VH-VL binders against Arf guanine nucleotide exchange factor sec74 (sec74). Designs and how they scored, part 9

Target 1, 130 residues: Arf guanine nucleotide exchange factor sec74 (sec74), of Schizosaccharomyces pombe (q10491r548to677)
Amino acid sequence: KVFKLGILIQNEKVRKDRLLSNREVGVILTSSQLMFFKNVYWISGLLDQLEDFKRSHSFSPCYFSPHLTSLSADYIIPLSDLVAYGDGSRIENELYSFSVKQKNQRTHVFSVTNVDELNDWLVKINFVST
Key: E = the ipSAE of ESMFold2; O = the ipSAE of ESMFold2 at other seeds; V2 = 0.75 times the mean of E and O plus 0.25 times the DockQ between their complexes.

## First folded at step 4 (VH-VL)

Design a01 (framework fv_narsoplimab)
Fold by ESMFold2-Fast, scan of step 4:
Structure a01 (fold): chain C 130 residues (1-130), chain A 123 residues (1-123), chain B 106 residues (1-106)
Amino acid sequence: as target 1 above (130 residues)
Amino acid sequence: QVTLKESGPVLVKPTETLTLTCTVSGFSLSNYRMGVSWIRQPPGKALEWLAHIFSDDEKSYRTSLKSRLTISKDTSKNQVVLTMTNMDPVDTATYYCAREYDFWSGYEYFDYWGQGTLVTVSS
Amino acid sequence: QPVLTQPPSLSVSPGQTASITCSGEKLGNKYAYWYQQKPGQSPVLVMYQDSKRPSGIPERFSGSNSGNTATLTISGTQAMDEADYYCQAWDSSTVVFGGGTKLTVL
């Protein structure tokens, strides 16, 4: 059900052609949605659980299935006609940026701290959205 | 309970300056990605957006009225203030303040509106 | 400066479907919002981000936005829906409203 958990940095231009925020956001990629959470601490807890699970099951082909009850996303992007893309650009030579756009909607811009994480998000979002 | 309330009603003479205060309750003006807009409506006419201010103190104004408008906030008093200079009879309208909200979309919607205050510009 | 165009009036019979349009260049690349205003009252949000309905707004209200046109659709129109309807969009840091549509249910 869950394909990826993580924390992204939101870098969106919505007013005066400037970035309004460089804030951390928790993200869950499911089979149908990108779910965003302002409570990054909760997502950090889930990431820790995932790493513990991977260490305990490194030899077994098991899937991590977190129990997602009682929690509502602060923002949701449906995956229908959603495309994630990046051009290898960096923000201030520190962050790797990528964009997410759904059909005729505006573009959302996010960044991560390393290129492997960037590529993992791009591959998984595009895999599930198509 | 979220409420917004405009000061007034007010009678203004031509060439004078209008000052309106919006007092908010049920939320903080420092909350991330929350903002307040001022919107007016002349009698029997359409809604016309004037200015906004966000929790991060970003401000924008209607281009045609930019030189006449100033928006500010006092977070400790839960108030947003709009000032409009050189008032003219055509500025007669009901003035609303409205809350802007959408935490992560980046394009806020007006989910709560004040009751409106009538501003009459007459000699 | 983008302009949002709405028909000034629309009449429907009770129980019929009302479709209120809002046209603007590349409007489908922006989010559209809809507000209902009854005489002597403040506007009320009835549709946000093209097709999302606020809590308390009946399921008979739906929305779409594609190309140059956003549409607010009210199925099974009732007398209580009689009002002025305004569309709204963001253009960078500014807000633009449509001219409004007076919906008459008779």
Scores: ipSAE 0.007, ipTM 0.545, lowest interface PAE 9.7, mean pLDDT 81

Design a02 (framework fv_narsoplimab)
Fold by ESMFold2-Fast, scan of step 4:
Structure a02 (fold): chain C 130 residues (1-130), chain A 123 residues (1-123), chain B 106 residues (1-106)
Amino acid sequence: as target 1 above (130 residues)
Amino acid sequence: QVTLKESGPVLVKPTETLTLTCTVSGFSLSNYRMGVSWIRQPPGKALEWLAHIFSDDEKSYRTSLKSRLTISKDTSKNQVVLTMTNMDPVDTATYYCARIEYDFWSGYDFDYWGQGTLVTVSS
Amino acid sequence: QPVLTQPPSLSVSPGQTASITCSGEKLGNKYAYWYQQKPGQSPVLVMYQDSKRPSGIPERFSGSNSGNTATLTISGTQAMDEADYYCQAWDSSTVVFGGGTKLTVL
């Protein structure tokens, strides 16, 4: 099951609140994991298909593609004991940032361009991670 | 294709200052995902991290040696320089420089190491 | 900075599983990395981010990291795996190496 898909800006932080990298990354949130994809164009295509599906159907998007679950992600974060949180920080006062942390993983920082997307990601990740 | 090479080998007298140069090829020191670290290994002993520097000149040093260590880079020459003051026979070791690749996909690891250079401190 | 403790030596027979441990306070909250070093050679990265293999590292190498202990596991151990193995972790911007484990395959 797919709960959300989209594009995030991935950021790494090493010391003194500095960011050493950022890039767009495709993301699929399932019932068990966060799947990340380097090919953001492919994810954009899926987003377009999902929007078309929503307009054509009144049913849940989590059933729109039987082949989605066979995909190989470029990076995976399991949802067990995963927490997503916003600390109120902004990247260059431009982007809304949030962090994801699992007990046995380092913290990853992501950002989005608007607060509604920030809240939607936080709510959905924390909901399915419980 | 990616290579790192330490200067030396070097013989240093006690109380003198050590200067080592790491020359890199196959990547740029201005690449935001890249850093270079200095790591040493005394004969028959464990690896000991000393310092690193990233593309934006962010630096970190081993706390116990911080007052003795300086790391810098010259991006135009593809070189990272480590300076260590007040050398002592206990500092005799093979000194390595290693590349740090940091990003979401591969994480922070020392993926390429130089051959190492022997630094001997004796009177 | 945190201390990483490894057993100084481990001996296994060819074909057996070798499990090399690395212990540190709350190590499971950090990524663990593993390096293989053969005599007279530079270290080689064999495991990154707890459980991921670099290109060229055989599938018989696997890793885990939870609680206070990270483990590098070599299944079907071969003579060519005989080496010193070092664990490593980041603590913010600082780096810590374990004391190393000499793996002997006899």
Scores: ipSAE 0.014, ipTM 0.543, lowest interface PAE 7.5, mean pLDDT 81

Design a03 (from n02 with heavy chain I100V E101T G102E D110T; framework fv_narsoplimab)
Fold by ESMFold2-Fast, scan of step 4:
Structure a03 (fold): chain C 130 residues (1-130), chain A 125 residues (1-125), chain B 106 residues (1-106)
Amino acid sequence: as target 1 above (130 residues)
Amino acid sequence: QVTLKESGPVLVKPTETLTLTCTVSGFSLSNYRMGVSWIRQPPGKALEWLAHIFSDDEKSYRTSLKSRLTISKDTSKNQVVLTMTNMDPVDTATYYCARVTEYDFWSGYTYFDYWGQGTLVTVSS
Amino acid sequence: QPVLTQPPSLSVSPGQTASITCSGEKLGNKYAYWYQQKPGQSPVLVMYQDSKRPSGIPERFSGSNSGNTATLTISGTQAMDEADYYCQAWDSSTVVFGGGTKLTVL
């Protein structure tokens, strides 16, 4: 089951003294994992289709099922013991950031353009990870 | 400039615990996304990855050996420590520590760009 | 757990092209890395992220990675290239090495 689809801005430091690099990444949150995709345009297309589906109230459970079944994510984070958190900080006074981390695993930092989207990701990731 | 040096060589008796220390120079273990891995090579055999640790205390272990392995770091001493419990003669190998960097989310960790000279661990009664 | 398969040995004549393969399920969806190891020495990185050469590695070394197979290619192979070659890939935060290929230049 898909709980959330979206595009996040991935924040990275390539060296301690380097500036943060921001890249868009496609994300699918399922009941068991976070799936990440380099091809943000593919995820953007799915988001557009999902909006059309919701607006028309047409029902097709196969809309995501075949694609999810055949998906090859570029990176996967299992939700076991995963925590998403944010402190209300903003990057460059524009973006709202949050982190995801499992004990003894790397910390990944993401940002979004508005606080409502930030809170939605935090709530849904933490809800499903329990 | 960048160097890594393993402690040892060491002789271990079966069932004892192995402790190896990697001392690094030319970079800081507090450096964002810098890390150290332990890799071993039995005589005449292939390289086998054991564990890594990064500056944010991210740790990973070879799944088949996870119950026996612990990796930790002491940033103030520039040291990474590996412990391996219940040693057996089949664990006899040259043990290396090597530097690794997490470049980005997509490439993950990069490569092992600097290796220690290796230390021989012999397990015998 | 993923397994990377390499031919155990490969022989080429001096000046010929050596192609060392590394096979794994969907390996082309991951980055491949290659290390050269001479007897009694530590491994040395010779290729990273499929096809990129570290500083100091001759231009005759090249790499590719697609589908299930990564390849390290050495053109104009020289006696000094005689060594064991290991491929490596990351699976999330864990590391897999191939079994190694002994390259003999004869």
Scores: ipSAE 0.015, ipTM 0.558, lowest interface PAE 6.7, mean pLDDT 81

Design a05 (from n02 with heavy chain D56Y, light chain K26E N29D; framework fv_narsoplimab)
Fold by ESMFold2-Fast, scan of step 4:
Structure a05 (fold): chain C 130 residues (1-130), chain A 125 residues (1-125), chain B 106 residues (1-106)
Amino acid sequence: as target 1 above (130 residues)
Amino acid sequence: QVTLKESGPVLVKPTETLTLTCTVSGFSLSNYRMGVSWIRQPPGKALEWLAHIFSYDEKSYRTSLKSRLTISKDTSKNQVVLTMTNMDPVDTATYYCARIEGYDFWSGYDYFDYWGQGTLVTVSS
Amino acid sequence: QPVLTQPPSLSVSPGQTASITCSGEELGDKYAYWYQQKPGQSPVLVMYQDSKRPSGIPERFSGSNSGNTATLTISGTQAMDEADYYCQAWDSSTVVFGGGTKLTVL
């Protein structure tokens, strides 16, 4: 159900802003959606639970299922016709950026602190969006 | 109906610490799009922003006053608290709390839509 | 310290157009917001994101932002519009208010 949990750094051009704004956001990738949360502390708690689950269980972590039915995301991007791509660029503080785009929609830009995490997000988003 | 209500009015002696409480109703301090700000206005002068806090515990302070200011919230009591240390007669002002609404997840901050009635803080010996 | 500059006062006759300006470097790439404050009252939002009106604000209020100058325009100004007007912008996570403009209608 849940393919990936994480914290991304949002780098989005604000209307009228010439420079990108940076903030941490919690992210849940499901089979149908990217769900974003401003409450990073709650997502951090879920990440801790997932790491404990992985450490205790040597089988598939894709059976870790937080109850998402009553969960209120701050923003949702449907995965239909969504493509994630990176340009290998670095930004301030050694961050690696990638973009996600749907046909006829805005491009959303995110950063992570290492290239392995970048590649993991790209692979998983593109896998479930097909 | 959304309301914000400041504690006070208060009299503060020079060098003492000011504590103001803003009690909110009609919305939750757990709402990720909502924040609460403290703004003051000395008699006959302009509005001056002091600090804000959001549900995700993002805090910001006016740079010139940062060492004197602390903002915190108690979500269970629907309260936001401002503390300002080392009060001086020039800090005499009407203090407002106001709600910040975020218009867009991607852009963050928007307007102050609801304001408290204001509370007079007088600093004198 | 960022600064938003407004004229301290403006006088217009009833029925005429009032234009209140707000200038600052932040306005070149940030939104302007406008608040109306009558004596003894809390400020009231009258314009947001340069040119959008909140529900309940009359259509005679309009706004714009060009270059580094935002303008609040009141067409067909009425006696009830007499108030102090403050512009506001965001500078990253901090707030900047203008010095305020006292609008007199007579």
Scores: ipSAE 0.013, ipTM 0.568, lowest interface PAE 7.9, mean pLDDT 81

Design a06 (from n02 with heavy chain S107E; framework fv_narsoplimab; at its last look DockQ between E and O 0.43; V2 from the best seeds 0.00; counts 0 for: pae O 4.6 > 2)
Fold by ESMFold2 at other seeds, look of step 5:
Structure a06 (fold): chain C 130 residues (1-130), chain A 125 residues (1-125), chain B 106 residues (1-106)
Amino acid sequence: as target 1 above (130 residues)
Amino acid sequence: QVTLKESGPVLVKPTETLTLTCTVSGFSLSNYRMGVSWIRQPPGKALEWLAHIFSDDEKSYRTSLKSRLTISKDTSKNQVVLTMTNMDPVDTATYYCARIEGYDFWEGYDYFDYWGQGTLVTVSS
Amino acid sequence: QPVLTQPPSLSVSPGQTASITCSGEKLGNKYAYWYQQKPGQSPVLVMYQDSKRPSGIPERFSGSNSGNTATLTISGTQAMDEADYYCQAWDSSTVVFGGGTKLTVL
C-alpha cells in the first residue's frame, strides 16, 4: 500500500570530495519502505495521473500506468526503527528540509519547495514507521 | 574473483582511431556500485586518467582529451570500450582499465580497487 | 585542471620512516588516495580516504591529509617498499593523479 509519492530534492554531502546537492529523486512511501528512484520522469507521470483522477471525481480507485507493484526501486530504506524530523525552517532557495535516520545508519537530508508538503511527508513517514 | 583484461591493437599509425576493450569478470557492469575507468602510462612516466563509465551510463572524460575520447559499455558482454581518435606518437603508453569501487546512490565514488595488467599501444612515428 | 605535486624521488635507509607528500590547492578538503606500483606491475591501492588502509597492506603504512598536503607515511621501511607511489584525488567527477614519487630503500 502506497501512502505517498512525490519528488524530493536531495541536499546532503555524503563525502568530503562528493556533494549530491540539488538532485531530484522520486520517492514512494509504502507501508514498509521508502523507495527511491533516479528517473523522476515516471514519478511525474504518476503524479499527473493522480491529479487527473482527483479532478475527475471518480468513485473508482485510482489505477496507475505502469502498475506500482511492478516497479523496481534504485534504493530502499526500510521503515523499521526509522524517524523523520525537521522544524520546517527554510533553507537555500526557499527549500524546506527534513532528515530521515534509521538506527546505526547515516542521516539522509531531503528538501521540498512547500512547507505543507514537508509536513505531510513528516507526518506520513512517522505514522507508517510507528 | 574480480579481473579486468585489456585488449586491442598493439601498433597504431598516426591519425588512426584506437579502440580498446576491457573485459571484466567477477562482477557485472549492471552493478550500480561499480564503474570502470581507463588510465594510461607512457613508458617511464606518470599515470594519466582518461575516462570512466558507471552502470547508470554516467561518463566523464579528461578535459584535455575530451574531444578525442568516447567510452561505452556492453553489459551483456561485460565489456567497456574506449575509442581515442587522431592518435599521435605521444599517445604511446600502457593502457589500463581499472574498477571504481564505492559508487552508490548516496556516497558517490571511492577508489580503484582492481586493475588490469595493461596493454602497450605503440603509435608509429 | 587541478595539479597534485609530489617530489620525484625519496631515499631512506631500511628501518627509517619515509614521508611522501602530495600537494594541491585545498587538498585537505578532499579525500586523498595512494597507489603503489612496482616495476612491470599494475598499481595497487595502499591508502584510501586519507588514512584508511586496505586489507593486506602492512600496518607500517599510514596517511594524513590537511590544508594543502596529503602525506603517505611508511614507518620501519623495508626493501619490499621500494616502488613508485602515486597520490590521487577526485575533482568533481574527474580524476587527478600526482606525478609519482620513486621511493628507494638503500
Scores: ipSAE 0.058, ipTM 0.627, lowest interface PAE 4.6, mean pLDDT 83
Fold by ESMFold2-Fast, scan of step 4:
Structure a06 (fold): chain C 130 residues (1-130), chain A 125 residues (1-125), chain B 106 residues (1-106)
Amino acid sequence: as target 1 above (130 residues)
Amino acid sequence: QVTLKESGPVLVKPTETLTLTCTVSGFSLSNYRMGVSWIRQPPGKALEWLAHIFSDDEKSYRTSLKSRLTISKDTSKNQVVLTMTNMDPVDTATYYCARIEGYDFWEGYDYFDYWGQGTLVTVSS
Amino acid sequence: QPVLTQPPSLSVSPGQTASITCSGEKLGNKYAYWYQQKPGQSPVLVMYQDSKRPSGIPERFSGSNSGNTATLTISGTQAMDEADYYCQAWDSSTVVFGGGTKLTVL
């Protein structure tokens, strides 16, 4: 099942002229993997649906089941032994960064625009992976 | 202005451990997109990849030699070190270090753009 | 590890086209890279991501990669192109090189 979906900002730490470059990526956290999507608009649509659903269910237990039919992610990170960590520090443009790392694999650095989203990603990734 | 230079040349006795150092200049070992690889070539034979390391200590080794190989780096010294245990005469080769450029999250690993001059490692008694 | 197979040698006359092949299972689903090595020298990148030339590599070098076979093509081959050519691909985080092709220009 899906534990979280959202849009993260992927950092390109160093360019040949030393400028930082950021790009948006769609992300779905499941029970076994992090799935990444180049098409952020589809994820944005799901997030809008979730917000609309929350507004319409104010007086009953919330239920939301996104339809994730036959998705092929552009990149997948398995959660086995994956750790997510951050320091709450700001990077350029008031972004909050966190890293995900598995032993002997590349570290991937992502940013969000507020600290509550940072903490939510960290807690959920580490909970599922541990 | 990018350069890589291997230590050596080296004469190693059978069963001993080889240690090679690659000293880099013109780029930082902290650069996320760039890694350093060790590649060897026995006299008159093909290139054989051994190992690589990136800024975040991502490491990969040739499967058949993994138990004998260790790659590490010292970012403050601009050095990448390869150790290879239990050397044998068949390990005699020119050993190169080379820069991996262009790693990307979506596309993965890319090409070797700068190579050291190579260093001759001779294994004999 | 997968194996990349190259012909061990190829001979062409000056001005003719040399086509050096590199074969591997599903190689067309990966990027192929090509390196030129002259005697006593380190390898030099001549083609990356199947068909892209690095700065400084002449336009007579071209590449393709489809199915199981990648090809480095040198049109109007010159004496200076005489060298060993190695193909390379990534298998996840590991590297595989072809056995090399010795190109002789008569």
Scores: ipSAE 0.535, ipTM 0.815, lowest interface PAE 1.8, mean pLDDT 87
Fold by ESMFold2, look of step 5:
Structure a06 (fold): chain C 130 residues (1-130), chain A 125 residues (1-125), chain B 106 residues (1-106)
Amino acid sequence: as target 1 above (130 residues)
Amino acid sequence: QVTLKESGPVLVKPTETLTLTCTVSGFSLSNYRMGVSWIRQPPGKALEWLAHIFSDDEKSYRTSLKSRLTISKDTSKNQVVLTMTNMDPVDTATYYCARIEGYDFWEGYDYFDYWGQGTLVTVSS
Amino acid sequence: QPVLTQPPSLSVSPGQTASITCSGEKLGNKYAYWYQQKPGQSPVLVMYQDSKRPSGIPERFSGSNSGNTATLTISGTQAMDEADYYCQAWDSSTVVFGGGTKLTVL
């Protein structure tokens, strides 16, 4: 099951030119994984489909093209023992950042443009990862 | 052994289109941690980056030359191709292809670790 | 369209320290990379991520980057270090090279 999908801005504190050149990454949260995609074009298309569905007041399930179960991620973080937290970092240009940490793994930092979106990612990742 | 080798015409006329081919060996163009760039150097002058392409077809071009450049790859032939339109004598240079080294998905791409020997392209009329 | 500015030339005596600068607006907020090019040869990476040496580059090469300026330092300079040196940085998804510095060892 998909709990959330979106586009995050990837930040890496150890690689300073990565932070200054912020990369967009597609992200899908499932019941067992965070799935990451370098190509964000189809994630943008899925987000548009979701927005159209919400505006339609449909009584039917939202169907995505392509089907989400057919997607292959470029990178996967399993949700076992993973924690997401806000670090309070203020990034210029109204970006809001949060971190994800898996036991014995590197901490990854992401940003979004909206504080409500930040909070929704945090709540959903931590809910599913427990 | 990683190698890159440039090939193409050595003499072109002004306004013609230049097509350069970089043939790679010792690594795959499908490697998601690698990319290939074209960089030129006019005689006696500095290095100038032109374009790059990665395994997922992500491309970038030097802003001042973007309208004249096209980069593509053929993974099955181990080739990266640069096309530059409307050549002018100022474009006379040695053209290099070079590999962009990546670290991993999170750290992104880093430096040019292997360079071809370069090919001199002269634009005269 | 960021510009990386290097002095066009630098001369040192053997055994002395050479310091090659690369200046750019807020360059210390990025990684700097350095390439050595000898006459008739392709460039060779000598420093990456400001201060890290690739395998095979001698310890006499070191680097730093702060504020607007990155510096490649060669201690105990040898005749074989005579070359052109280029700094490089990423500007978002594009690449910028400095104008190059001709190091002469006399």
Scores: ipSAE 0.125, ipTM 0.644, lowest interface PAE 3.2, mean pLDDT 83
ESMFold2 (binder alone), look of step 5: mean pLDDT 90; pTM 0.926

Design a09 (from n02 with light chain K26S N29S K30Y V95Y; framework fv_narsoplimab)
Fold by ESMFold2-Fast, scan of step 4:
Structure a09 (fold): chain C 130 residues (1-130), chain A 125 residues (1-125), chain B 106 residues (1-106)
Amino acid sequence: as target 1 above (130 residues)
Amino acid sequence: QVTLKESGPVLVKPTETLTLTCTVSGFSLSNYRMGVSWIRQPPGKALEWLAHIFSDDEKSYRTSLKSRLTISKDTSKNQVVLTMTNMDPVDTATYYCARIEGYDFWSGYDYFDYWGQGTLVTVSS
Amino acid sequence: QPVLTQPPSLSVSPGQTASITCSGESLGSYYAYWYQQKPGQSPVLVMYQDSKRPSGIPERFSGSNSGNTATLTISGTQAMDEADYYCQAWDSSTYVFGGGTKLTVL
């Protein structure tokens, strides 16, 4: 089951005092894993399909489930022991950031353009994580 | 349980090519933001990073040795292979493979959380 | 290539605090990592991202990194802590290791 689809901005730091780079990445949150895709175009197409589905049906997004069996993610994070958190910080005063941390693994920092989207990711990731 | 194991030990003659295999278990080379790095240590000397490969087949090499190094993986066998050409006695060292965490080419600062036992590579005639 | 400098050796008595330093220009702007290596054994990660301790590493290990110097501190040093200690940093182009410090507990 898919809990959320979207595009995140991945921010990694080499130095503590500044961003290294920004990269758009496609993301699918399922009941067991967080899947990342370099092909943002494909995720955008999937988001368009979801909007079309919502327009054609009176059901919530929970009734939309894409077939993922033929898809390959570029990276996968299992949700076991995974925590998503935001510290209220902003990246370059433009983007809202949140972090994803798993036991004994480095922290990954992601950004979104608005606070509602940030809160939605935090709530859904933490809800489905074990 | 995460385990990495290097092939060898190996005796190589000067000018020959070295091939080392790292076999991993306890994690997937295709499912996580994981990679494998090769690091060597000459007797009594410091650690020296050589190369890494990540699950999506992205590769990086130490600049001074780039022309001599090739790293590849076989996900079905859970193996990472390092090849180094034109071996010299100065390349005599213990060679380690180690797990490294990263996401993609835009990710930086990675560290080595699990190491293999190391394998001795001796270059002599 | 940035160079990380460590003292080649350090001696402490059991129960004393050992402070192992790693120096590099503007090192405090980068994350430092520390590895412990006992004779004939593989390195073991003992500190990551300056001050974070991996699961299974005793609480007596702590770290800091500011200015040009990163420090691995071992309080209440024990004989089992005898080892070579290597610092490591990433500068966006390569991984750099220090020369190593041999810690002796007399």
Scores: ipSAE 0.014, ipTM 0.549, lowest interface PAE 7.5, mean pLDDT 81

Design a11 (from e04 with heavy chain I103F L104W T105S; framework fv_enfortumab)
Fold by ESMFold2-Fast, scan of step 4:
Structure a11 (fold): chain C 130 residues (1-130), chain A 126 residues (1-126), chain B 107 residues (1-107)
Amino acid sequence: as target 1 above (130 residues)
Amino acid sequence: EVQLVESGGGLVQPGGSLRLSCAASGFTFSTYSMNWVRQAPGKGLEWVSYISGSSSYIYYADSVKGRFTISRDNAKNSLSLQMNSLRDEDTAVYYCARESYDFWSGYEDYYGMDVWGQGTTVTVSS
Amino acid sequence: DIQMTQSPSSVSASVGDRVTITCRASQDISSWLAWYQQKPGKAPKFLIYAASSLQSGVPSRFSGSGSGTDFTLTISSLQPEDFATYYCQQADSFPRTFGGGTKVEIK
């Protein structure tokens, strides 16, 4: 089951709210894992499909089920002992950053272009990981 | 075969405009950031512009800001550079270059331009 | 902007020689440095990333070292195909900047 999909900006190096190096990654949040994809274009296409589905089924009880079998994630983070948190920091006064950490694993830092997306990712990751 | 092919170079008078194109093949174009790099006759390499995969991040060298515009069409696997108000000092071979990318290796400091086109020549002269 | 200074601007060498090229950044760039090789009339070829990591397919006689502001490219035993111009490039921040290049030519 897919809870959320989107595009995140992975922050590799940041100094004084300045992006020194970054990259875009596609993300799918399921009931058990976070899946990361290099193919941002494919994720954009999937997001368009989701929006079309929502428009077509806004008053109909129907589940959106994207076909994921033909594609493998480039990286996977299991949701066990995972927490997402934001410290209110901004990069270049434009991006909203948040961190994702598993017990005894490294911290991954991501950013999004607006605060509503930030809050939605935080809420959904923490809800599913609970 | 991973390949980048530039086109659109030519002879133009000072103050003129020119549009360069770069055709990508053999890889998923939208997952890579792209660069334009130029080299004047007998001189070294000079970075010109950068665009991220989604076009959300765009940067320019100070020498071209306000005159050059970088853009991409991911559906057509193409990169463009619109050059306006051209000057004698813009005379160079222009290269299209792909930014290298390590997804999750555990080493954070590895960026560079791993694939380059053959270049297209721009000559600004009367 | 970060300025990159290469030395020497040129070096004359013989096959089998050890060649050392240096690159200095005007400020700390950690290990965000790449090295390129360019032969006359050709596009640059990616050699080294992260200051010391060899790109796939590049011969082991090439090596990079350094961090912070001081970097070195070494060719341990120069071969005929290594006569070229070499460039360093910082990837720490925008704008990206290249060194002035070092031409390795036949004695």
Scores: ipSAE 0.013, ipTM 0.604, lowest interface PAE 8.0, mean pLDDT 81

